# Designs tried in a protein design chat: miniprotein binders against q9bqp7. Part 1

No score or structure here was measured in a lab: all are predicted.

Target 1, 240 residues: q9bqp7
Amino acid sequence: VPQNWFPIFNPERSDKPNASDPSVPLKIPLQRNVIPSVTRVLQQTMTKQQVFLLERWKQRMILELGEDGFKEYTSNVFLQGKRFHEALESILSPQETLKERDENLLKSGYIESVQHILKDVSGVRALESAVQHETLNYIGLLDCVAEYQGKLCVIDWKTSEKPKPFIQSTFDNPLQVVAYMGAMNHDTNYSFQVQCGLIVVAYKDGSPAHPHFMDAELCSQYWTKWLLRLEEYTEKKKNQ
Unless a header shows other numbers, all headers, positions and changes below count from the first letter of the chain.
ipSAE, averaged over its two directions, is called F for ESMFold2-Fast, E for ESMFold2 and O for OpenDDE. V2 adds 0.75 times the mean of E and O to 0.25 times the DockQ between the complexes of E and O.
[cut] stands for letters that were removed.

## First folded at step 1 (miniprotein)

Design a10
Amino acid sequence: GDPELEKKIRELAERAEKLFREVEEKYPGTEVARLAREALELLREALRLWEEGDPERALELLERAIRLLEEAKRLAEEIERR
ESMFold2 (binder alone), alone request of step 1: mean pLDDT 78; pTM 0.729

Design a10b
Fold by ESMFold2-Fast, scan of step 2:
Structure a10b (fold): chain B 240 residues (1-240), chain A 82 residues (1-82)
Amino acid sequence: as target 1 above (240 residues)
Amino acid sequence: GDPELEKKIRELAERAEKLFREVEEKTGNPEVARLAREALELLREALRLWEEGDPERALELLERAIRLLEEAKRLAEEIERR
C-alpha cells in the first residue's frame, strides 16, 4: 500500500458535460520546473521486468543495426511519434477543415490506423495540455481529453511497429494515463473530472489501431501502482 | 537470494518474452490470443513475485507461462499449415 495515499478522483467535480465548458479545447503550456514529470518518475523507477525487456531489445537492435544505426532508428521513431501527435491535434481541433482531414492527413498510415477510433471521439476538452498535481507535486503533458463512446477519457496516442493487442503489452502506459488523470482532477486550471482512460496503439502500415479502454475501477487499480512508483522515486531522490 | 535460482528466473523470463513476441503476431485466432494473454498475465505476476522476494513461486509461474506460449505457438503453426 502507498504510505501517502491520495484519491485519484475529486469529489467536488462533475464528470458530466457542462454547457459553460469552453468551445475551444484547453492547451496549457508545460512550464519547465524542478517538479518531476510523469515520464521522469516512470523512467527512474522501472520494474525489473521493464529493465530486462528494454535491455534485451536494445541489445538485439544494436547487433542488427550497429550503434549509429540504432541511434538513427530511435531518432526516426521519435520523429514519427511527434508528427503523429501533431496530426491528431490538428484533426481534433475545432478549426480544422474537412478537406485537410480527409485529403491531406488521412493519407498517413498511422492516421489511417486510428480512423475507426476517431469516429467515436467527440467533445474535445484539452489537447497537448499541461497538468500538475498540486498536492503530490508532479507534472505532465497529456495528449487529449475527449469523450470516447460517450465517456470522458484521458486519451494517450501511441505509435508501434509491433502489434500490442493486450494492455499488459503497453507496460507503463496505463500508469502514465492515470497519473495525468489524477493530476488533472486536482489541477486548478481545469474544472471537470475525468474517470476513464484510453490508450490507442496505432500502426505505421495502417492496420487497425488497438484501443485499450480503462474504466473507473481499472483506473483506480493503476492509480495505486502509480502512487507506489511516485513514492519509490521520492525515496530514491532523498537517498542520492 | 539464491544466485542459481535467480539466473534461472532471468533465463526463463527471456525465453517467455521471445516466445510471446513470436506468438503475438498470430493472435488473429481467438484461442491463440487467449493462451498468449494468459501467459502474459502469468509472466507479469511472476516478475512481481520475484521483486517481492518469492523467487520459487516466480519460477513456477514462469514455467507455466512458457508451457502456455509453447502451446500457443504449436496451435498458430498448425493453423498456418491449413
Scores: ipSAE 0.000, ipTM 0.202, lowest interface PAE 14.2, mean pLDDT 79
ESMFold2 (binder alone), alone request of step 1: mean pLDDT 81; pTM 0.784

## First folded at step 6 (miniprotein)

Design k23
Fold by ESMFold2-Fast, scan of step 6:
Structure k23 (fold): chain B 240 residues (1-240), chain A 87 residues (1-87)
Amino acid sequence: as target 1 above (240 residues)
Amino acid sequence: DEEERRELEEKIKELLERAREHLERARELAKKGDYEEALEEIEEALDLIWDAFLLAMELGSPELLERVYRLLEEIRELLLRIEERRE
């Protein structure tokens, strides 16, 4: 258990639309400063075992592809992910932004992969939007907040070259989702409450994406783990 | 989903058992001085441990995560011994 526990959900907030809520999805810009991002916290608090496994994977890829080949491979994976996120933001944005859609972005296998998920997504409230937890002092940039099958979710879009029926794109995807959720629930720039998460793993070959839904109970469990990682990060900074 | 959780537990245990088998083969090969073959077995074990680790994280099982870390530590110890004997 974390030394200083803080709740993920804000009991003073509702997931229902409010008349004062904006009619278009929020897109608050991320202002970079000394406050750590979710990604930085997770990267700086990887376990020795996680670091070992990642280093071994990188060594094996370099042996197979060469150093230049590995660099090209990782660059291509990053570029694919970036373009996928850009396409999703375009698809989920208001009609007036659709005029400048890139047809090539919209035709990718990854976009084909998520079509069945997108049919169940509605009520988009935030896209590529910054969140900040003022009390716990961290920031993040979330992909999407929308209703999935009637439930308001923080949605995280992932790309994969291999089919993954379970949450496996990174060690810490569930922690990332709940960190954004907890920040948004306590961020004064937002008025609603999110209690569920969704990690969507899309496949390059267009095979159907796997939705990994996280209910409130599961989010609470991962939130405790996120608080431990944040505590470890803070302690490491203090002891330097 | 109780059935999905049970299937995940079974899959993780299967992966860990297969990783253990590769590790024990690696130990026998190392005893014979067949270090290159031992390293190949270790690499197979590490692939299985990676998959088990990610699933155990998803399941949120401290018991299965502990089994992953214990097996990983045994592999680290064997790798150190192989390095010492090859040089």
Scores: ipSAE 0.014, ipTM 0.313, lowest interface PAE 7.4, mean pLDDT 79

